# Designs tried in a protein design chat: VH-VL binders against Uncharacterized protein C28H8.2. Part 24

Target 1, 141 residues: Uncharacterized protein C28H8.2, of Caenorhabditis elegans (q09243)
Amino acid sequence: ANFISDPRSMFPKMVRTKNAFHFLQYFMGTFRRMFRNKTEMIEHFNYYDDQVKGTDCHIQEELDFARFKSYFDRYTRTHYNPEIRIIFAIMTKDSSHMTVEFHVTSQSWFGFEDHFHMIIRAVNDENVGWGVRYLSMAFNC
Below, E stands for the ipSAE of ESMFold2; O stands for the ipSAE of ESMFold2 at other seeds; V2 stands for 0.75 times the mean of E and O plus 0.25 times the DockQ between their complexes.

## First folded at step 11 (VH-VL; framework fv_lecanemab)

Design s6 (from r3 with heavy chain F101W; at its last look DockQ between E and O 0.05; V2 from the best seeds 0.00; counts 0 for: pae O 14.7 > 2, placed apart)
Fold by ESMFold2 at other seeds, look of step 11:
Structure s6 (fold): chain C 141 residues (1-141), chain A 124 residues (1-124), chain B 112 residues (1-112)
Amino acid sequence: as target 1 above (141 residues)
Amino acid sequence: EVQLVESGGGLVQPGGSLRLSCSASGFTFSYYGMHWVRQAPGKGLEWVAYIDYSSDTIYYGDTVKGRFTISRDNAKNSLFLQMSSLRAEDTAVYYCARGRWTYSGEYTDYFDYWGQGTTVTVSS
Amino acid sequence: DVVMTQSPLSLPVTPGAPASISCRSSQSLLHSSGYTYLEWYLQKPGQSPKLLIYYGSNRDSGVPDRFSGSGSGTDFTLRISRVEAEDVGIYYCMQALHTPFTFGPGTKLEIK
């Protein structure tokens, strides 16, 4: 699958979707924009389920929705110029779940470039569409 | 209820300037791209300008490019159109309209809510 | 710029009869995603325009089932299966794929 940003698709996209291609475009687009301000960060979190769980290799405890918001708020205050691209995406036979690995780069305001992998597991809810249920981040691990 | 209210229209001489405002209520203004659309007396609709929710992406119609500036203040739920070097052909009713993009079609695309318009008359 | 044309420009119709309005674009409105970026608006006498159809064929909320849109590429049609008195006004098609976004000239629908 080739995930090219739609030139006319002038983010934001305010609603979840049942279409996997649209979900991935929206997720990546809002991920890049969340580094600008809190309003854009709120838009990115529209794609996370309330029950989302996950980890970061530097954090022993399980992260939940509120902890992810705090984590990304802190990260976006210290980093800029994000880039995100898909390494792979795999979907279950019934199209109800997907696993996606992204490669993320950003720059710290100290001038160094950071690289890491981010893995999401998303669920296609029959009422609202695709949402992130699990997130794993591996920053310099 | 979603409400868009334009203001700032009036009579102005050719070559003059005018600033239009659009006040938004009943929705989270900062989540939406916004447009200006105009209609000259007895004529059809003409798209004027677009600004995305963050002011990062801005487009203009060819007839106004270089003379008009679209802007927004999300803290005040306000959209603006700064008009300069006005010409007689800029005489129109100016509407602000709420825009949205979606691939799924679950929500409406472009101009799902319009204001009542404000009239700009350019004459000497 | 994408040129949008409409036919007819004036459409008198008998109450209860079907009506059809054609719209043509100078460039394809089919995006590589499979979506068609063509919209229809109705401006009733003395009112602001209102959205009827988006993406070529999807009715906006509250639009009666008697309205339907069809077509793709460069040729599009708005159909009203049974015209009612409240349907009078000017119908505009608009393309939303190629900047600058452009409207057709409008079709004025009137009851005979």
Scores: ipSAE 0.005, ipTM 0.502, lowest interface PAE 14.7, mean pLDDT 81
Fold by ESMFold2, look of step 11:
Structure s6 (fold): chain C 141 residues (1-141), chain A 124 residues (1-124), chain B 112 residues (1-112)
Amino acid sequence: as target 1 above (141 residues)
Amino acid sequence: EVQLVESGGGLVQPGGSLRLSCSASGFTFSYYGMHWVRQAPGKGLEWVAYIDYSSDTIYYGDTVKGRFTISRDNAKNSLFLQMSSLRAEDTAVYYCARGRWTYSGEYTDYFDYWGQGTTVTVSS
Amino acid sequence: DVVMTQSPLSLPVTPGAPASISCRSSQSLLHSSGYTYLEWYLQKPGQSPKLLIYYGSNRDSGVPDRFSGSGSGTDFTLRISRVEAEDVGIYYCMQALHTPFTFGPGTKLEIK
């Protein structure tokens, strides 16, 4: 496996891609797999820039990488059978930025379906490829 | 160098059929949604149809819905418009146009590359 | 269907003078992503249309900086700070948010 490090990252990252279609496939694939264990979660978070920022509709403060990671650590402990699909994906003409909305479903305790939306903004970094720069989550907002 | 080349235009009687083709080169065709846009003589532009990269999402303009069929062959880098039940009002230059990259069936776009057009004339 | 209107329909200008073209839509063109789906195209005499401005205000590559797009919601403006002879043609706005996509009637820019 090839690795291209992000010089602003505290952790080594897997090779990303400059291809937008492959980024979305790999982002969704690793998202589903992060529910399995911490090693797979690290693999998913390879697609997030260390400087990622964002919001959650129930949290007033701006969130950062560590808080998003903690949120998904907790979520994946209580949910299983994740599905993730794209509602829309749009990209700047120069292929440098994209905005993607996902719909996520999973099974909670007792097996009931749970769901939420998330919006990412990603940047195609010249050295490392596509990475998530901004994340907004909306759980029944 | 992105190129789009339309072909298949010609003279057809009302009620007839015609198949337009658009040959694409200079980009990865299978990544992009594609459109047909037409322009009647001396008139403005009218959007005709859209097909996404995988042919899963297809939209038509109201004036052509039920009469025209858009399709694509990603292995041949080709876009098609099968036109049936043609009317005099379908007389126009038909352009193929490249949409933006999109992964899903979200239907929003801009047309960054256009072909030179092929002329369809419907008259008795 | 979203109705697009443009004014003026004919715009004679002196070379070097500024020009403005207005475009109005019957519905908001602001998408939930935060992007505005209003495009401007130029069709020069005898040519296919060319993209000038996408998402309301972004110039396509190779478009001179004398062109600018602005506006929000339903009212949009294309401005040319200094008109040159090569700018002659018909300018179309188009909404690309609501099916079916619809164009404005066009504004013919002419040199006086």
Scores: ipSAE 0.006, ipTM 0.602, lowest interface PAE 9.7, mean pLDDT 84
ESMFold2 (binder alone), look of step 11: mean pLDDT 91; pTM 0.933

## First folded at step 12 (VH-VL; framework fv_lecanemab)

Design t1 (from r3 with light chain H31D S33R; at its last look DockQ between E and O 0.61; V2 from the best seeds 0.00; counts 0 for: pae O 7.7 > 2)
Fold by ESMFold2, look of step 12:
Structure t1 (fold): chain C 141 residues (1-141), chain A 124 residues (1-124), chain B 112 residues (1-112)
Amino acid sequence: as target 1 above (141 residues)
Amino acid sequence: EVQLVESGGGLVQPGGSLRLSCSASGFTFSYYGMHWVRQAPGKGLEWVAYIDYSSDTIYYGDTVKGRFTISRDNAKNSLFLQMSSLRAEDTAVYYCARGRFTYSGEYTDYFDYWGQGTTVTVSS
Amino acid sequence: DVVMTQSPLSLPVTPGAPASISCRSSQSLLDSRGYTYLEWYLQKPGQSPKLLIYYGSNRDSGVPDRFSGSGSGTDFTLRISRVEAEDVGIYYCMQALHTPFTFGPGTKLEIK
């Protein structure tokens, strides 16, 4: 993995890709790996813009990068064996924006299977490539 | 500029075979599902076949199932339609059409770019 | 198969006048995500079809704002607020929710 400075970030990030196919593969791969430890979670969140915004159906206020990272930090402490797959994807004609819906499953350490839908809106920045700008979560709605 | 150019049409006898090609340029071909759509002389449009970006999901119209095979070569930016057991009712202009971006087997679609068409005539 | 019908099949229009084309499907075209899988295409004389409207009401890029799509479930309308000479051709609706995809029979718009 190569690390270069992103002018929209206060921290070094891995080089993103302008290839939509690679972005989706890497996003899903790093999502699965973030359940292993904090270092792997940092790798996954390198695909999120620092100014990412979004929602969860149980949370009234708008969520930001730190809130999403904290949410997943707590989630990954109590869940394992993740699976993520795309159930819908659409890209603008100029290939600058993408909306993707994922189905996520995992198992709790208490033996229950859990699942939710995750919708991202990603932007293909001409300098750095695809990054997640908006995230919507339907966890236990 | 997005371009789709069909070729391979011609005159063929009933029961014969023909292979159509579609050359794509001006976009990343491997991002998109692709379709064939046909139009019989003086008639409306009929959807023929769909293939997703990876060739894992393929659908056919009822009138061509078992006789036509859609395929693609992403390295050559090319879409193909192998037609066999041709009938008079297969006489039409055949259009290559670009579907939406897809990463999965999702087939719901719209056709935002069309080729000029290639004419297939099935007669004795 | 989902049957698509259109009315009228022939539509002569005075230049500058409005026009409306109706499309009806035998099954709902609304999915559980709230998307409507109804598209409109125009085939001008001697040309390939081109996309006008996708997902029921969204204009494709480059389509003039005098074109609008509306409708719900099974009943859909394409409206042209002021018909121009360049709008002549055959208008098709198509459903893209149920396999196989099916087109309506077309509406031929002509200048009278």
Scores: ipSAE 0.069, ipTM 0.681, lowest interface PAE 6.2, mean pLDDT 86
Fold by ESMFold2 at other seeds, look of step 12:
Structure t1 (fold): chain C 141 residues (1-141), chain A 124 residues (1-124), chain B 112 residues (1-112)
Amino acid sequence: as target 1 above (141 residues)
Amino acid sequence: EVQLVESGGGLVQPGGSLRLSCSASGFTFSYYGMHWVRQAPGKGLEWVAYIDYSSDTIYYGDTVKGRFTISRDNAKNSLFLQMSSLRAEDTAVYYCARGRFTYSGEYTDYFDYWGQGTTVTVSS
Amino acid sequence: DVVMTQSPLSLPVTPGAPASISCRSSQSLLDSRGYTYLEWYLQKPGQSPKLLIYYGSNRDSGVPDRFSGSGSGTDFTLRISRVEAEDVGIYYCMQALHTPFTFGPGTKLEIK
């Protein structure tokens, strides 16, 4: 389906890509930019599947799309100057799935650095391109 | 579906040169680091060389450094090994092998697909 | 270079019996992230090598459940719970953490 734009949406929807390098570049780029405002957060969350699931080591329940958005909404209000880098990326033999571990740093109150790891499993949908299906976050774990 | 096919092996005299090729199909070649591994007759496996997806990171085994050159052509899904100053000890079956999906040229790896090999014989 | 050793070098086994192959490295294969860079390959007669186990214990796709890898640091084991005729060949361990990559000498598995 065409995901270029929907004029009825509150904000324009960004399209995904089938190119693995572009996905990684755009995922990291939009991750950094979501700390700037709500409009840019919507662009980052374009890369998450509606059915995304995941965990955080400090949260008992399984997380879904809405809860990830809420979590990052809170995080970006209290943290600044994000940096994100890939620790590893692994593609399945059929090129349909990718697992990526990121190291994220940011500043909190008083300028102290905060650090965590984020692991995604992304799926290359034939119609839409790469999207995050699973996300695991480890803050101070 | 993933296929790796080596070619270019043959008989060559000591001190001579030979160029091996590996043709890849069934996967996005430019996503993967690639390796050459060899096996002398009746002996075990020896890692020879590595090249990352962009040709920016290249490593050689100690016994071939300075004599062999690994290269790739992503537009043609091809991996190459230029061998020079060949010695009797270079006599082996040479395999190309696919490494991990790489984004940053990381060296650590495993070889999940191998070709059938091409034989190089260095003899006088 | 990291020296890899294997024991035994020759392993005759009766069909259906378990088999165990030891691999040792001269340096630790555990990185700071907790990954173990030890792999097992099988080369069946007349064939190219095939990946069995990566990162110490993960089976490659299509590898039967009767194969398992274990160990960390410098001592590693490949276990076959019930050997079948198709399992004959030479088993190599390989370290993939330190430059250059190095293989063990191989263990030839045969049916008695």
Scores: ipSAE 0.013, ipTM 0.635, lowest interface PAE 7.7, mean pLDDT 85
ESMFold2 (binder alone), look of step 12: mean pLDDT 91; pTM 0.933

Design t2 (from s4 with heavy chain S30D, light chain H31D S33R; at its last look DockQ between E and O 0.66; V2 from the best seeds 0.00; counts 0 for: pae O 9.2 > 2)
Fold by ESMFold2 at other seeds, look of step 12:
Structure t2 (fold): chain C 141 residues (1-141), chain A 124 residues (1-124), chain B 112 residues (1-112)
Amino acid sequence: as target 1 above (141 residues)
Amino acid sequence: EVQLVESGGGLVQPGGSLRLSCSASGFTFDYYGMHWVRQAPGKGLEWVAYIDYSSDTIYYGDTVKGRFTISRDNAKNSLFLQMSSLRAEDTAVYYCARGRFTYGDYTIDYFDYWGQGTTVTVSS
Amino acid sequence: DVVMTQSPLSLPVTPGAPASISCRSSQSLLDSRGYTYLEWYLQKPGQSPKLLIYYGSNRDSGVPDRFSGSGSGTDFTLRISRVEAEDVGIYYCMQALHTPFTFGPGTKLEIK
């Protein structure tokens, strides 16, 4: 992966890519890896804008970066063997935004399979590349 | 600026062959599935064929299956339609159209950009 | 194959008046996730078709907000709240759920 640290951070973090295929590969790869430990989760959330917003079908309140991290922190403590795949991806005519739907499966520690859909809107920032601006989760909807 | 330019249309006899080309520019060609759509004179639109970004998935309309072959050359930003065993009912304007950026288990397509079309006339 | 029908086939409209075009599919266009795979295209005289509406109700970029799509399952409607001269052309609905993809016969919108 060809990563460049973001110079605006007090501490270096992963700099994103402007290539849409690389972004999708990295997003899915780091998503799977975040189930390993908190260090890997930090690497996944480097692809989320700090102002990311979103919804979940079971939660009325708008979610932010901290709430998404908390939800996935709890989820990854109780689930393992994640699989994530693209259902569809569309790009706006100006190639500045992409909407992607993923299907996620995992297994609970009690042995049951779980699944949900996740829709992101990603923005291709001229300076840093693709990042998640909006996230909608259809967890067990 | 997205551009799709068809070429290779012309007059051909029944039973003959013709190869259409579509030249793409202004976007990353390798991201998109591509379609051919045709319109017979004074008639509506008919979907002809689809090829995904990697040429792994190909579909044909029932009226052309077995006679037409869709292909692409991503290095040249080009889409092709090899037509054989041509019939009078194949007479139409042929459009190339860009599908969605689709890389998943569903082909969810709409045609957000179309070329100007190239005319194929099949006549004795 | 999914059969698409449209009504009316010819639609003369007074400038500034509203217009509605109906589209019906022989099979449901609703997938298991709740997405509707119905699209609307406009072919203006002498031009290639252009996308207006995707997923039943989403307006393509640059399409005026006087255009709206609605419907579910097998019955769909395209509405134009105030018809302008540049809206003249043939409107096609298309289903994109079941291969082969199929178009409706078209509705020709003309100014009276």
Scores: ipSAE 0.006, ipTM 0.618, lowest interface PAE 9.2, mean pLDDT 84
Fold by ESMFold2, look of step 12:
Structure t2 (fold): chain C 141 residues (1-141), chain A 124 residues (1-124), chain B 112 residues (1-112)
Amino acid sequence: as target 1 above (141 residues)
Amino acid sequence: EVQLVESGGGLVQPGGSLRLSCSASGFTFDYYGMHWVRQAPGKGLEWVAYIDYSSDTIYYGDTVKGRFTISRDNAKNSLFLQMSSLRAEDTAVYYCARGRFTYGDYTIDYFDYWGQGTTVTVSS
Amino acid sequence: DVVMTQSPLSLPVTPGAPASISCRSSQSLLDSRGYTYLEWYLQKPGQSPKLLIYYGSNRDSGVPDRFSGSGSGTDFTLRISRVEAEDVGIYYCMQALHTPFTFGPGTKLEIK
């Protein structure tokens, strides 16, 4: 069903979902929480396909699941107070794919702010639900 | 299959009121912003109103602002246009149209599905 | 309000020939990130309008590749590389950047 059965959570912990709004809310929620500890980083990356690919504008090589995880592991060790919000989301007519642009801000330990845009392509797998297939990151590109 | 079906059109006196409905099926209604667009006889298209998925953002065309009210009921997959102070120039076919998936700070919109239209005639 | 104009308003075309429809806006339709908020719609005789092109140049699903959109800023063009009988109808451009959203007056394409 669509009802929340865990009253102790502001944002229910879900493995994956077929609901687009729940996916976006949980993706952003676990993104923010991965700055807290390794367990939440594992939970955030449950929404990424194992075959996820992507780019960063300063990296020549294509990034994969392991490299994205390593990237965010390093990023979260040097940054805090994350904010993430959706700039826009575009869904295909058949509601099987989304492209979503996020704006991300955070602070380094000395109070300097980082800002970047992150673009995902997500696919609503008929068995598993929404998952990230492609990720592009743009730091001052 | 995405379907939008308008109803509630008819003949109305100048100064009168009428309420249009649009029934949606074949998609998750509360993912999408919704529009009304009208076409006067022998004329082009005129955008009338927009409502976002949560009813928090609403826009009107200049010719209807203050006289028309757009609303939606997401539990019933329904869009509405309450028209009041009707004038002869409001005579048109009224279409409901599905906007783009609206989640985020910028609404990027185009009308990818349209209903068949319902006719409003304002005549004494 | 952004005024949209179209040229020509009537376009008779020989079957198999190319066709071109111009659209102009009174304000730029390009946002700061490079998105162009210009759309094309086709209304076939007796039908509701249908989306053809969004963001200036992207075809909607199921639109044949003989249709193409181009242009920037304030000047836009819809091209049909080879007109077919099924292409008859009224073509509208629309801007979706500045509220209220506004349509052009339409271009009636017909086979001669």
Scores: ipSAE 0.052, ipTM 0.681, lowest interface PAE 6.4, mean pLDDT 85
ESMFold2 (binder alone), look of step 12: mean pLDDT 90; pTM 0.926

Design t3 (from r3 with heavy chain S104G G105D E106S; at its last fold request DockQ between E and O 0.70; V2 from the best seeds 0.00; counts 0 for: pae E 8.4 > 2)
Fold by ESMFold2 at other seeds, look of step 13:
Structure t3 (fold): chain C 141 residues (1-141), chain A 124 residues (1-124), chain B 112 residues (1-112)
Amino acid sequence: as target 1 above (141 residues)
Amino acid sequence: EVQLVESGGGLVQPGGSLRLSCSASGFTFSYYGMHWVRQAPGKGLEWVAYIDYSSDTIYYGDTVKGRFTISRDNAKNSLFLQMSSLRAEDTAVYYCARGRFTYGDSYTDYFDYWGQGTTVTVSS
Amino acid sequence: DVVMTQSPLSLPVTPGAPASISCRSSQSLLHSSGYTYLEWYLQKPGQSPKLLIYYGSNRDSGVPDRFSGSGSGTDFTLRISRVEAEDVGIYYCMQALHTPFTFGPGTKLEIK
């Protein structure tokens, strides 16, 4: 495994990987586990750069790291039984950038199933490994 | 530099068999789904077969299903197409093509790199 | 199988002029996820095909910005804003939503 520390991470003791399969496995695994508690949520956010930006189709302004963390903190309190799977993944020809679409399902307290898509853009930094630089979310759009 | 090199083409009689190979270099072969695509002389492109990174998911075009077998050896960076019960209509240039990075249940694709092709001629 | 058609099949063009190629599929290429599975490929004379556009409108890396893809559902267009001599070849659309994946018949772009 290519585990390296990222001094630019908001969570400096968490390590990233340069291996694309491990990144995707760990990203999805920590995504599922963040529904358990705040400690597990911190582990998932290791894969987001502190300057991460993004959008939600229902929000006009650009979202940042703090906004994403707040959103997922609220979401994980109202939803359970998460599933996440890859719809597609594309890497640049030099394998330095990746775009990945995920399909996410979860359940609310009332037993209704929610579905949404996430698209991430990640960079394989030569010093620290894969990290998310952009995230967009598409709830019912 | 990504390279895909096909080999194993040649002249065969109807009903015969051939095995095509594709050697990959310049990328992590085991990350990608792989395809065979063919082009009959003076004609357009026809998708032939797909195999995912782990050989768990395999699809064939209707015209070759039951006669062709796609396989891969990730340790040797190699893709294969075993062709049997060959027909005149199988005469074509056969390309290997790299699909997208695959993981889990991805079933849609595009072909971002292609080999130079190897020619199969089925004639009596 | 999904039938893909293209028009025109032959496209002579003056250098520097714009060009458009139409592609139509017999079934919608819009997946329930919201993604469109339509690709464009260029086969230059004597060469193997190369990817230009994936998912209807996304340029592959290294593809000049004079190439653009658009369209929805079953009707798609590849546009070249200013044709250059290096753009000659056969342009294929392909659907990648329904197995077996199928190509259009191709459009031969030539300089006149």
Scores: ipSAE 0.127, ipTM 0.689, lowest interface PAE 5.7, mean pLDDT 86
Fold by ESMFold2, look of step 13:
Structure t3 (fold): chain C 141 residues (1-141), chain A 124 residues (1-124), chain B 112 residues (1-112)
Amino acid sequence: as target 1 above (141 residues)
Amino acid sequence: EVQLVESGGGLVQPGGSLRLSCSASGFTFSYYGMHWVRQAPGKGLEWVAYIDYSSDTIYYGDTVKGRFTISRDNAKNSLFLQMSSLRAEDTAVYYCARGRFTYGDSYTDYFDYWGQGTTVTVSS
Amino acid sequence: DVVMTQSPLSLPVTPGAPASISCRSSQSLLHSSGYTYLEWYLQKPGQSPKLLIYYGSNRDSGVPDRFSGSGSGTDFTLRISRVEAEDVGIYYCMQALHTPFTFGPGTKLEIK
């Protein structure tokens, strides 16, 4: 792989983009692809900062990078055929932060449809580009 | 600082044409859908038109459909409204308004920044 | 087109008192995403409109928490818990789900 290192992280990361449209395209594209295999999941999590934090409406404790990875590792084993679309996006006037809400659908074991909302806050880092700093998930809330 | 400045308003006779401009600064213009909204003297607000970030999706209000054309030039951070076949009821202050950051479907919106408006008067 | 109505059209209020403005739409504003596409705008005297509330209940940046939006499907309310002098102006509701987007007629809030 053609990874480069972030000096603040022990995990290699691919070069991100500073372009907001490319970030959203890549985030959604890698999200869909992470359902295929573990290599593709690593590429999706390239867009999450190591210090990412967040919540889920059914989990009382704050979630971190490892917990989000573990959650989606389990989710992608029991779901397939994902779709993800943007509901809204809000960007700060200096283009350094954005908040994006997605609607996600997928199919479970017997092909029944599942869905949830994800809200991210992304930060445009001067060295590496857009990355997810906060993630909130709302399964059947 | 986000800023929207309208220009091109003035006095015009019925049946005439005008072209309004909106100059944008303080944000990445090409990320946002844009709107025109108008307010007739002493009356409420009326939505006029919408154009998405790429000019692929355009919607018009019923009262202006077929007579007005919204357009944008992302390289010049500019939004336009070409008005033709103008009527007395088109007399209003016309506001340029920024929609939400757009990607994909943009049937829904809200207007978080507005210009100060430019006045169009259609009269003999 | 979706018809938006507001009541009252004029609302004189004693400073410090609460105020309530009703808005009704002729069609549901609930989107399949679970969001309600109703906004509130304030136009202060001599100024252009400014966003107060988006998606039914979310305050825009810098809007004081004495403003709150609520409602269901077709019936919506903007509440000001304690009216201040800077709150005077015309309040518009707007639906942003069905094109063409449409505004209510406005409610003029005045200090009495």
Scores: ipSAE 0.048, ipTM 0.665, lowest interface PAE 6.6, mean pLDDT 85
ESMFold2, look of step 12: ipSAE 0.033; ipTM 0.663
ESMFold2 (binder alone), look of step 12: mean pLDDT 91; pTM 0.932
ESMFold2 at other seeds, look of step 12: ipSAE 0.046; ipTM 0.671
ESMFold2 (binder alone), look of step 13: mean pLDDT 91; pTM 0.930
ESMFold2, fold request of step 19: ipSAE 0.006, 0.014, 0.007; ipTM 0.614, 0.635, 0.615
ESMFold2 (binder alone), fold request of step 19: mean pLDDT 91, 91, 91; pTM 0.930, 0.933, 0.929
ESMFold2 at other seeds, fold request of step 19: ipSAE 0.030, 0.025, 0.016; ipTM 0.649, 0.635, 0.623

